# Designs tried in a protein design chat: VH-VL binders against p78833. Part 3

Target 1, 198 residues: p78833
Amino acid sequence: MSFPASTHVYIAKIIGKKGEGDKILDLLSKVNEHVLKSEPFTKTYYFARDAKNPDYIFGLELYDSKEVLENSHKTSNPFLAFANYLTSTHAPLAEPLQLLNFKVVDGHLDKDNLGPDAKDYVLYTEYTGDSATLKQQLTVNPKADTSLIIHSLDDPSLYAVVTRYSKSGIEPGPAEISGATSVSQQVIYSGVGFLNRP

## First folded at step 11 (VH-VL)

Design q4
Fold by ESMFold2, fold request of step 14:
Structure q4 (fold): chain C 198 residues (1-198), chain A 118 residues (1-118), chain B 113 residues (1-113)
Amino acid sequence: as target 1 above (198 residues)
Amino acid sequence: QVQLQQWGAGLLKPSETLSLTCAVYGGSFSSYYWSWIRQPPGKGLEWIGEIYHSGYTDYNPSLQSRVTISVETSKNQFSLKLSSVTAADTAVYYCARERYDWGYLDYWGRGTLVTVSS
Amino acid sequence: DIEMTQSPDSLAVSLGERATINCRSSQSVLYSSNNKNYLAWYQQNPGQPPKLLIYWASTRESGVPDRFSGSGSGTDFTLTISSLQAEDVAVYYCQQYYSYPWTFGQGTKVEIK
């Protein structure tokens, strides 16, 4: 088994005003430096830009538990500097910050330890539907370099899938699930963060 | 100091629904998972399932088709329903606190013996 | 499911002597990324609910006497009571919390010889 049951997945949707993406990523780069040095409990800390809006930052984060996210990561000085910027009178966000809490259902994050690349095809898909049906029909894609299935702590009808291909020519759309609706977002690795700790 | 108080009917007939409630006093309700565990008389422990304050649940597959765990966050309470009981469901039922979301159980209720008559 | 097997089923130990209880899991409960074993030990005195003794295989819960210690890694674990006292007469359970469902060993009854 790749992940203990306590593993916590955090999806961050940070929609910056026009021109803000670079500053948001600069601050996240400083948080990432601290994560690598001081947070062995942070197993994934990956940031990407929305493929259509470079000021929309997508975050995929994995922690050994929600407890260490809340009580250790969110209390670090670089994180507080980042959080203070987002809530400052400068008002850098175009839309309210979305922070989503999930458990891992199944999958893998960097199958061959290749690391993230800006040329990767990365798709984040949210599915809404009957929980039992989604749990049964969503399956790991063994050909993907990332195939992660996650279930919301806050909305039992919400599942999500992160799929990544490092090989060119592989760009499948989201899986069709009977009786479910889906919303997909293609993202491009920003150069900030990691999928597996070195 | 965290304390768990539990209650519910202790004697059931076959096919009835087991219903137990656990109230949490002293500590935070929202930071932890809350579990139900059962122990047939003279036998070992079986984890039934757990719930987060948001309503997120996970169940033992052996009981999943019959079990519902629910939460009433405004009262710091969570409950267990087990449908279609048989004599095999006779056990002491415990509520317990999971240490945050790590999986081990640091506080336990006193237990409620539920007997299913034949 | 990860099956947990304890040995022995029961043991009798003289007051003041060492008691050793073994627990074996059907799969590793060691997470290599954090080097932690997702393994706990509980004590259940007669007529009482279980009480947490040890978590992460070797970390004592607050208020647990020093005579209790845990060791082992991966699939093989040991609970040791270095000098058995009268209040230690109980059934002891190991539990894994690596994967759902949480599972317990069948228990080991400790008696005074």
Scores: ipSAE 0.735, ipTM 0.903, lowest interface PAE 1.4, mean pLDDT 93
Fold by ESMFold2, look of step 12:
Structure q4 (fold): chain C 198 residues (1-198), chain A 118 residues (1-118), chain B 113 residues (1-113)
Amino acid sequence: as target 1 above (198 residues)
Amino acid sequence: QVQLQQWGAGLLKPSETLSLTCAVYGGSFSSYYWSWIRQPPGKGLEWIGEIYHSGYTDYNPSLQSRVTISVETSKNQFSLKLSSVTAADTAVYYCARERYDWGYLDYWGRGTLVTVSS
Amino acid sequence: DIEMTQSPDSLAVSLGERATINCRSSQSVLYSSNNKNYLAWYQQNPGQPPKLLIYWASTRESGVPDRFSGSGSGTDFTLTISSLQAEDVAVYYCQQYYSYPWTFGQGTKVEIK
């Protein structure tokens, strides 16, 4: 349904070295347990593996505001344990952690409340171009189980779309927008996290 | 204690560009959205728009074609430009702090009366 | 846009008596997921900028006297001044912050009878 304007979206790109994906997800599973128990302000906490590389972890997170993300979620003990592992001398990441900040433009996360499944087709697409054109031309797909349009807080030319289909055989590519470029990533639900709070 | 000090030209001719600046003292600039609101004499309040320190903006659609809000983060300042003014733009203009990103406004500047001549 | 409508436009109340101001939104400002109403109240004394009184419909801002209270949910909200004081002569505004653009009610002028 509609989101308040304060809703904050975090896209996490966690590029693990070979063999690190399972440990990263294990730690995120502990954070997820805390989120479910203690963080009613965390509305989405969804983690998936890149379809081509299982050690690359994608995160989609929604918070009631950036304030609660910064002052409540990121100060929790399970989060600190996760963050300390990522920055430890073990050096589990192949690339620095990317945490991208967005506002919701329009959309829905799980319109029929089906829950995430490893069989879902999930595509994350970043669009770069004229902001007014992207805002006008990017539209919610009412047939998708997830169709979320988000706009970067840091780069006005950057929009992103998360699209999910729970049924096999529906695998549309990204929309082509005149004058914009796009980069897409297919991801597979990891078993860690949720789209709607249970 | 957070204080907002605002300044800019108070008299304009039609078709000119309104330009106001607001400086923030005694608090963090980077954690909050910063808004402009106007109030025609004897009338109610109209939200113009807001900006985050990253440059992210949102504007009232009624003014979007004429308005630009910008930040100078190194100076803890944000500014308002409203182009092609008419007498209908005569108002007291306020800058204000939004409580983090929640949407309500907890600190306000004293206001600047801008008069657009006929 | 979410339209905010206040009633009455003007209200005269004797010192020490109760003042009641209503605010109605054209759409619900309650987010069911967190059970919060995205509604604030402001006081504007003559010649002064607005001052935040209430947020989340019923939470009093620090330093605001106990005689100010807010209530309501969804589309119908009330600001109550339990015992009007001379310094409460002002115009009062409600504001929604559920959706852009932020919108205010037209104001309710409170005067001493």
Scores: ipSAE 0.712, ipTM 0.901, lowest interface PAE 1.6, mean pLDDT 94

## First folded at step 13 (VH-VL)

Design u5
Fold by ESMFold2, look of step 14:
Formats: C-alpha cells, structure tokens, sequence
Structure u5 (fold): chain C 198 residues (1-198), chain A 118 residues (1-118), chain B 113 residues (1-113)
C-alpha cells in the first residue's frame, strides 16, 4: 500500500498568455515555500512547462485527502495571492483555468528518490474509454522513475498517466489501449516544486 | 445535526434485487463520501461500497459483480442495489457518512433489516 | 484486503473496572508520510447502529467520554474503557481505512460481570 486510499490528486492546466509563464511560476514558487514549511499533508507539489510552449504550466499535486486541499491548501495566503492573480483584471490566462480531480489507481512518484530535473522526459497522457477496460489495461511501468495511474472523480471514462524518466534516450509514447482515445503532453520540470517531500 | 434516514423493502425472495435508499439531512451532501455497510444478524460489519456526489464509486471486490450504488444529488439521496440475492444476503443494511474522503464513518442511519427467504 | 482481528471475542467486566480490547491488522495502517494510523473504533449498543468513538487510533470523537481511549500504532491497537459504566455494554469494532475495501474486526462484546 503505496498510497492511502484517501490520497487526492490534482492536475492543474494553467494556459498563460504569451510572456506570463515566469510570473505564474514565481507565484507558485511562493506557494511551494509555504507548502514545504506549513503543509505536511501536501505529498507532491510539482510544476512544469509544456515542452512546446513555456507559458503553459502543468501542475501535479498530491494531498492526503481532498479535504486538506480544499480547507487548508486553498485557504493559505500564498495560494490566495496566486489564485487572485490568475483571476485578476490583468487577465493573464489565454484559456480558463483547468483543475482536475483524481484518485490514485496505482503507481509511484519517485521510486529512487532522485528528485525532479529539467532533463527528465515527462509525459502526461489522458485516456478516454471504457472504465473497466482502462483500469485493467493501464499498468505501472516499473522502469520509470514516475509511473502514476489516476482516475477522474468527475468523469468515469477519464484516466490519466504521468510517466517520468530521468535519462533521455528512447522515450516511449503513450500505451495503446483498445477502444480508448488518448491525448499526450510532454512537460519540462520548471524548478518549482517537488515529487517527494525532502 | 446530520441525520441519515433510510428505507426500502425488508423481505425478498431469492434472485430478487435488494433496493435501499438513504436521505441525508442537516449537512453538506457534496463534501463527503456516502457508504453502505451490512451486518448479518449476530455477526460483524461488512463494507459494501461508497459513492461521491459526482457518481464516483468504489465497491468491495467481494460484491462488486452484484452491487450498484447511485446518487441523486438534487435530493441529497443515495441508493443501494444488490442483484441476485440469496439467504446469505440477509442482514441489517446501514447507510453512513464517511468523514470527507478519509474513510472512517461518523454518522450512521438506523439500519434496515433485509431478510431473504429460504 | 487488510484483515482486522480483535481479541477477546467476549469480555465480562465489573462496573467501575477497566476493559481492554485489542485489535491487530494484517498489514500496517500507519502512513509514514503523515505519521497517522488509519484506524477507528466504533461502539454498537444493543439494537443500535455503530457509533464512532475514536479515529486516527487515539483521537476521541466529539462527545465521547474521557474514559474511552485508544492507543497503539502500525499493526497493534488497543481500546481502553478506564471505568466501565452500564451504558458501555456493547459490541466494539475496530476498522481500518488505509486501503479499500474498508474492513472491520469481528467485534468484541463487553458485558457486565
């Protein structure tokens, strides 16, 4: 039992306007400082840039439960400052903020405790299809440094996989699942956040 | 004060479908998971499964092929169906609130005895 | 499945005396990252539904009298009633909530001697 059943996964897709990525990450860096000091319930707080557009920010967050995400993390002053910037009249986002809620199905975050690195090959893949088929066919890759399988709380047909390799080279694409469609996004660690608490 | 009120048929024949409903009063419906638990007479407790207001479910693998839990969020209600019942399904059935998503059960309904005839 | 085993199955205790109930899990229910034991205790009086007494192994639910206490960690847990009262005649269950499915101990019946 790698994760308690209560573990909550939050995927953030923050589509910044041109030039906004650095400011978004600067604010997230302040939230990360608070998370490290004051939020022992935040297991993972990891932010990356889209490989094709540095102003598109990807977040992977794990909490002991959805309760602490909503009632403790999202009520902190640094988080509120970040959230207020995103919704301000400056309008820094090109698309509405996407915050996705998942439960862990299986996997690991940083099996050798290597820490995230900008050289990592990181792939986030969403799968849509028959839930029983996806649950059965999606499997943890034991050779990956991160291999996390998650299932949406809001859309039973939606699963996602986060895969990370610390060495460049052959970089496998998403697994092919019969009867499912997939969308993949390669991301690059931004220097903000962590996979395992230090 | 949170209160759970449950109802449904108490006497079934073998092969019928058990159907129970639980209504939630005096608290948030959307912040919590909602569980069904059963207790055969004189015996211990078995967790059947749980549901989130979005429809997300998790079931005891021992029952998953026969169980469906559903939610009607507009009425603050959730329901249990257990198909193809036998005498082994005779039990008191409880609905309960899970404390947010943590897994422990802080409010329970009064229970409904369901008897499956031999 | 994490199997929960209680001992004893039945316990007779005089009014005002101490009752001690043990619970053992087949796997650890301690999560090292948050240092919490995912273990709860319930009281079920005759003809009543279970009632939450203790969660996180040792935290009393609001309104539960101080005579109830929980202890232990990992795989071994204890519920103690320091001075048994008549209303404490019940069956007591432990429950783990670390992994699906949630599982309960078989119960310990506490009676007046």
Amino acid sequence: as target 1 above (198 residues)
Amino acid sequence: QVQLQQWGAGLLKPSETLSLTCAVYGGSFSDYYWSWIRQPPGKGLEWIGEIYHSGYTDYNPSLQSRVTISVETSKNQFSLKLSSVTAADTAVYYCARERYDWGYLDYWGRGTLVTVSS
Amino acid sequence: DIEMTQSPDSLAVSLGERATINCRSSQSVLYSDNNKNYLAWYQQNPGQPPKLLIYWASTRESGVPDRFSGSGSGTDFTLTISSLQAEDVAVYYCQQYYSYPWTFGQGTKVEIK
Scores: ipSAE 0.787, ipTM 0.910, lowest interface PAE 1.1, mean pLDDT 93
Fold by ESMFold2, fold request of step 14:
Structure u5 (fold): chain C 198 residues (1-198), chain A 118 residues (1-118), chain B 113 residues (1-113)
Amino acid sequence: as target 1 above (198 residues)
Amino acid sequence: QVQLQQWGAGLLKPSETLSLTCAVYGGSFSDYYWSWIRQPPGKGLEWIGEIYHSGYTDYNPSLQSRVTISVETSKNQFSLKLSSVTAADTAVYYCARERYDWGYLDYWGRGTLVTVSS
Amino acid sequence: DIEMTQSPDSLAVSLGERATINCRSSQSVLYSDNNKNYLAWYQQNPGQPPKLLIYWASTRESGVPDRFSGSGSGTDFTLTISSLQAEDVAVYYCQQYYSYPWTFGQGTKVEIK
């Protein structure tokens, strides 16, 4: 599947305090309901828990453009309720909210339209290094159900890869890139959101 | 009502570097992509590349080895450099605003004719 | 690169008559997921920069006269000027914005016959 050049990828890292993961996901579930009903421009809205800490929430979001993310999604009432909770005096976050902006370099999102499952092996890997080298060496894995290569709008040295395998026994680690460093995070689908619109 | 004003040297010798600047008035600088486009005399339009206020760029592959687009956000300006020019680079050069990040160009500068002597 | 081809290269039309300009892309510029065609039309009067007329194949830019309309989908598009006026003498360009690099058609010169 090719993506229009305007496609915007948003990675959310929501580091909740102990016990906050369920409430964060509950609010995101309400946002997801609005996304499905009212936001045809939101193509992916996928939330997962960190494999090591269930209160750390990972988000993968795709929009037709950054414009609709900023001017339509972020202005919706369910989103504002979610955002107000995160910044409330309850202070549910252990670390400041991290929101990362990317463009799609190459890849596919849900190859056989299987949908996300909590049993999926999902890896998010950030690479830091020479931009031209990373662009050349990072390649789509055609065997993965998700293989998405993205490049940061804000840091030219930063690329990321999302891989997902629905079948056990296919669990490659992150590709090693000469002259680059990497950080990987395994995540588990939370039951909130989607990869392709149903 | 957005206005784009552009300037730079109009006459170059072969092997010199083309350098143009575009200033943006009357609108947000940070919400939009900013493009350079060229038009050789009597010919069509060629997109050179674009830049976001963060410094993120995309270039036409045909020019990528010679092109640098940069931003000066404190001045709401963006610039084009094209190295190692030849007579084939003679053109009117336009700066333009891309409508957010969608890809179509809703405001254009007046253009700057750059002539490269042969 | 998505190659954009216009026809005709030049068109002479009597005042008040209909002018029709065609644009074909080498690949579809329709994104089926949002049902939008990533295609724009520009007018360039003599000595002037291009001016946006149409985006999303058929949406008229604000301030553009009603006599300009766009149609088509996928790979085949049309710009129509329903009743040509003297100020419409210009070169018209289509542009795709589905994928980098942005590419333009070669242009269609519209003249009064």
Scores: ipSAE 0.773, ipTM 0.908, lowest interface PAE 1.2, mean pLDDT 93
Fold by OpenDDE, look of step 13:
Structure u5 (fold): chain C 198 residues (1-198), chain A 118 residues (1-118), chain B 113 residues (1-113)
Amino acid sequence: as target 1 above (198 residues)
Amino acid sequence: QVQLQQWGAGLLKPSETLSLTCAVYGGSFSDYYWSWIRQPPGKGLEWIGEIYHSGYTDYNPSLQSRVTISVETSKNQFSLKLSSVTAADTAVYYCARERYDWGYLDYWGRGTLVTVSS
Amino acid sequence: DIEMTQSPDSLAVSLGERATINCRSSQSVLYSDNNKNYLAWYQQNPGQPPKLLIYWASTRESGVPDRFSGSGSGTDFTLTISSLQAEDVAVYYCQQYYSYPWTFGQGTKVEIK
């Protein structure tokens, strides 16, 4: 089954100062508990660490719409606690917080609800170029457990692909796209969140 | 409440370019998607495409090669251009607001009749 | 594209009687994860734009009279006017917003018998 068109993809790039990653993930874990219990409109709430930097937290979130993200998820007490920490006088961030908005172009998440694993390899790749060209050339990998193509709402020239191989030991590389530039990030599941609801 | 006002030329010759503009009053422009819909005389409704304040667009494949939707956020306006018009493009054209990003349309302009005649 | 088909094309009903309009989608517009049907109903009077009546298949828009109701799930939907009033004479359209492009039914004209 395809995603509804209104499905909103939220990408969070949180770069904490040295040693802040655990605290950030702890707060996000509290948010995740609330999401599981009280937010049926949140389809995905998945967090990973950068393979090279444990204080770099990558978040993949899918919502039924942007409306429920802004008016429901962001109004929850656990989220507010998390947000307040990031903006507190403690100043836990090493870089400005990046919150990116996307729509689903094509793809699938976790097949057969296998669930995320800390041993999984997940590749996040951003492509920048002509929108029509990118839309034509980007394709999902049917062999992957997760292969998601998303288009930026913030920058129409920006697309991204999320690829996951569960427990396979496979490190996927980015697809080569003619006429586009690409930047890839390898991430590892943090133990916080889900791709599909358990 | 939210009001949509639309304007543009209502009479065109074949091969010309249709150009319409819709202005939004009384509500947030950046929180919603905005659509164009057309209706030939005595016929049903056809969705043309949508735009977000960022410039993100999605078009009906049936019209994609001829359609351009643009936005001017500073004026809370969005526009429709349809190139190479023929008699088949004769219709009442509506601008409308999608409720947030869900896809159903809760506010509509009054419509603009565009007639293509030789 | 998801094709929307309404039935009947036209309907004549006596004042105070029930009017029933059906809408069928070529594919399911039910999202299993949230159990919502991405289906809307509109009313259009002559010379006016369509007016939103129902969304999520069964939720009435604010200001819509109680005599209007939507039902159905998956691929089969129904708009019901429990007691037809004179002001209800119009063309009614269903719309799916599950997947691009948005598509509408061909419309059903409701008249007074």
Scores: ipSAE 0.845, ipTM 0.927, lowest interface PAE 0.5, mean pLDDT 94
Fold by OpenDDE, fold request of step 14:
Structure u5 (fold): chain C 198 residues (1-198), chain A 118 residues (1-118), chain B 113 residues (1-113)
Amino acid sequence: as target 1 above (198 residues)
Amino acid sequence: QVQLQQWGAGLLKPSETLSLTCAVYGGSFSDYYWSWIRQPPGKGLEWIGEIYHSGYTDYNPSLQSRVTISVETSKNQFSLKLSSVTAADTAVYYCARERYDWGYLDYWGRGTLVTVSS
Amino acid sequence: DIEMTQSPDSLAVSLGERATINCRSSQSVLYSDNNKNYLAWYQQNPGQPPKLLIYWASTRESGVPDRFSGSGSGTDFTLTISSLQAEDVAVYYCQQYYSYPWTFGQGTKVEIK
């Protein structure tokens, strides 16, 4: 199974102020309900907490295209409610919202359709370096339930890898790429969202 | 309505570098992917590559080693460079807009004939 | 690469009659998750760029006459002109946009018999 070329990957980094994580996830849960019901073009809508900061929400989203993200998903009422909260006078964010655009290079998501779980080991790693080198050296891990390699639409020198091991106790570190720098984040499924459509 | 205007040198010698530019009018530049396609005389269509306003590119592997597509967002322009041309590169070259990022092409330039003669 | 093959290479049809062009892809261009066929059809007149006719295999582009229709799924697709008009004399191309690189069929020349 391969992704169409138009597949758009959206990475959300939402760093809330202390105690804001639950509210953010509550709103995202409402969005998720809408996605399941009304957005067949959304393949993945997965949200997790940073392993070290419960108010840091990580989002992995896959859409059939960027067009449907911009013109359909972001125009939904639940999403607008979420967006309005983030920009409200309450000012729930500790840092500016980061929304990153990627294209799929290679990989798979939840290949055995196990569904997301809080006990999963999930690692998000960003690689910065020579594009050609990164494209060549980053490889899909067939032993992982999820192994997704993505290339930034916004910064050609930026790649990322999402790796998931489902309740196996395996916790591998990120792959080292010669000549590239990397930053990794372990995340824990929040209970909001899906990797593959149920 | 969206219009694509393209220009560049139409006559080259072997080993020279093809250089074409496409300007976009009447629409958003940043919401769409932009492609180059060529058509040798009397033959079919070959996709060369595409670019996004951020500079993100994808190239046809058949031409990747010789092709560079660039973008100048401030001018709503994108360009094609094809190095080390031969007679086989003689073709009408089209710039085109993809429908957002889907991959099919809804608006086309008028084309530029580039002839490579020894 | 996904190879696109059209048939026939040339077609002569009387005015008012049906013209049928086939396009086959070497791999499926149907995405099971969204049930969409990543297939487009173009019309090209001499000295002009191609014109988009059909996308998603069967959706007609705005302004395209009703006599043009697209059908098929997976690897086999068909462009049909229900009643050929004089202005329909052109070369027609199919294109897949499922996987890079984009690839086109070799083209089918439609002429009046």
Scores: ipSAE 0.928, ipTM 0.959, lowest interface PAE 0.4, mean pLDDT 96

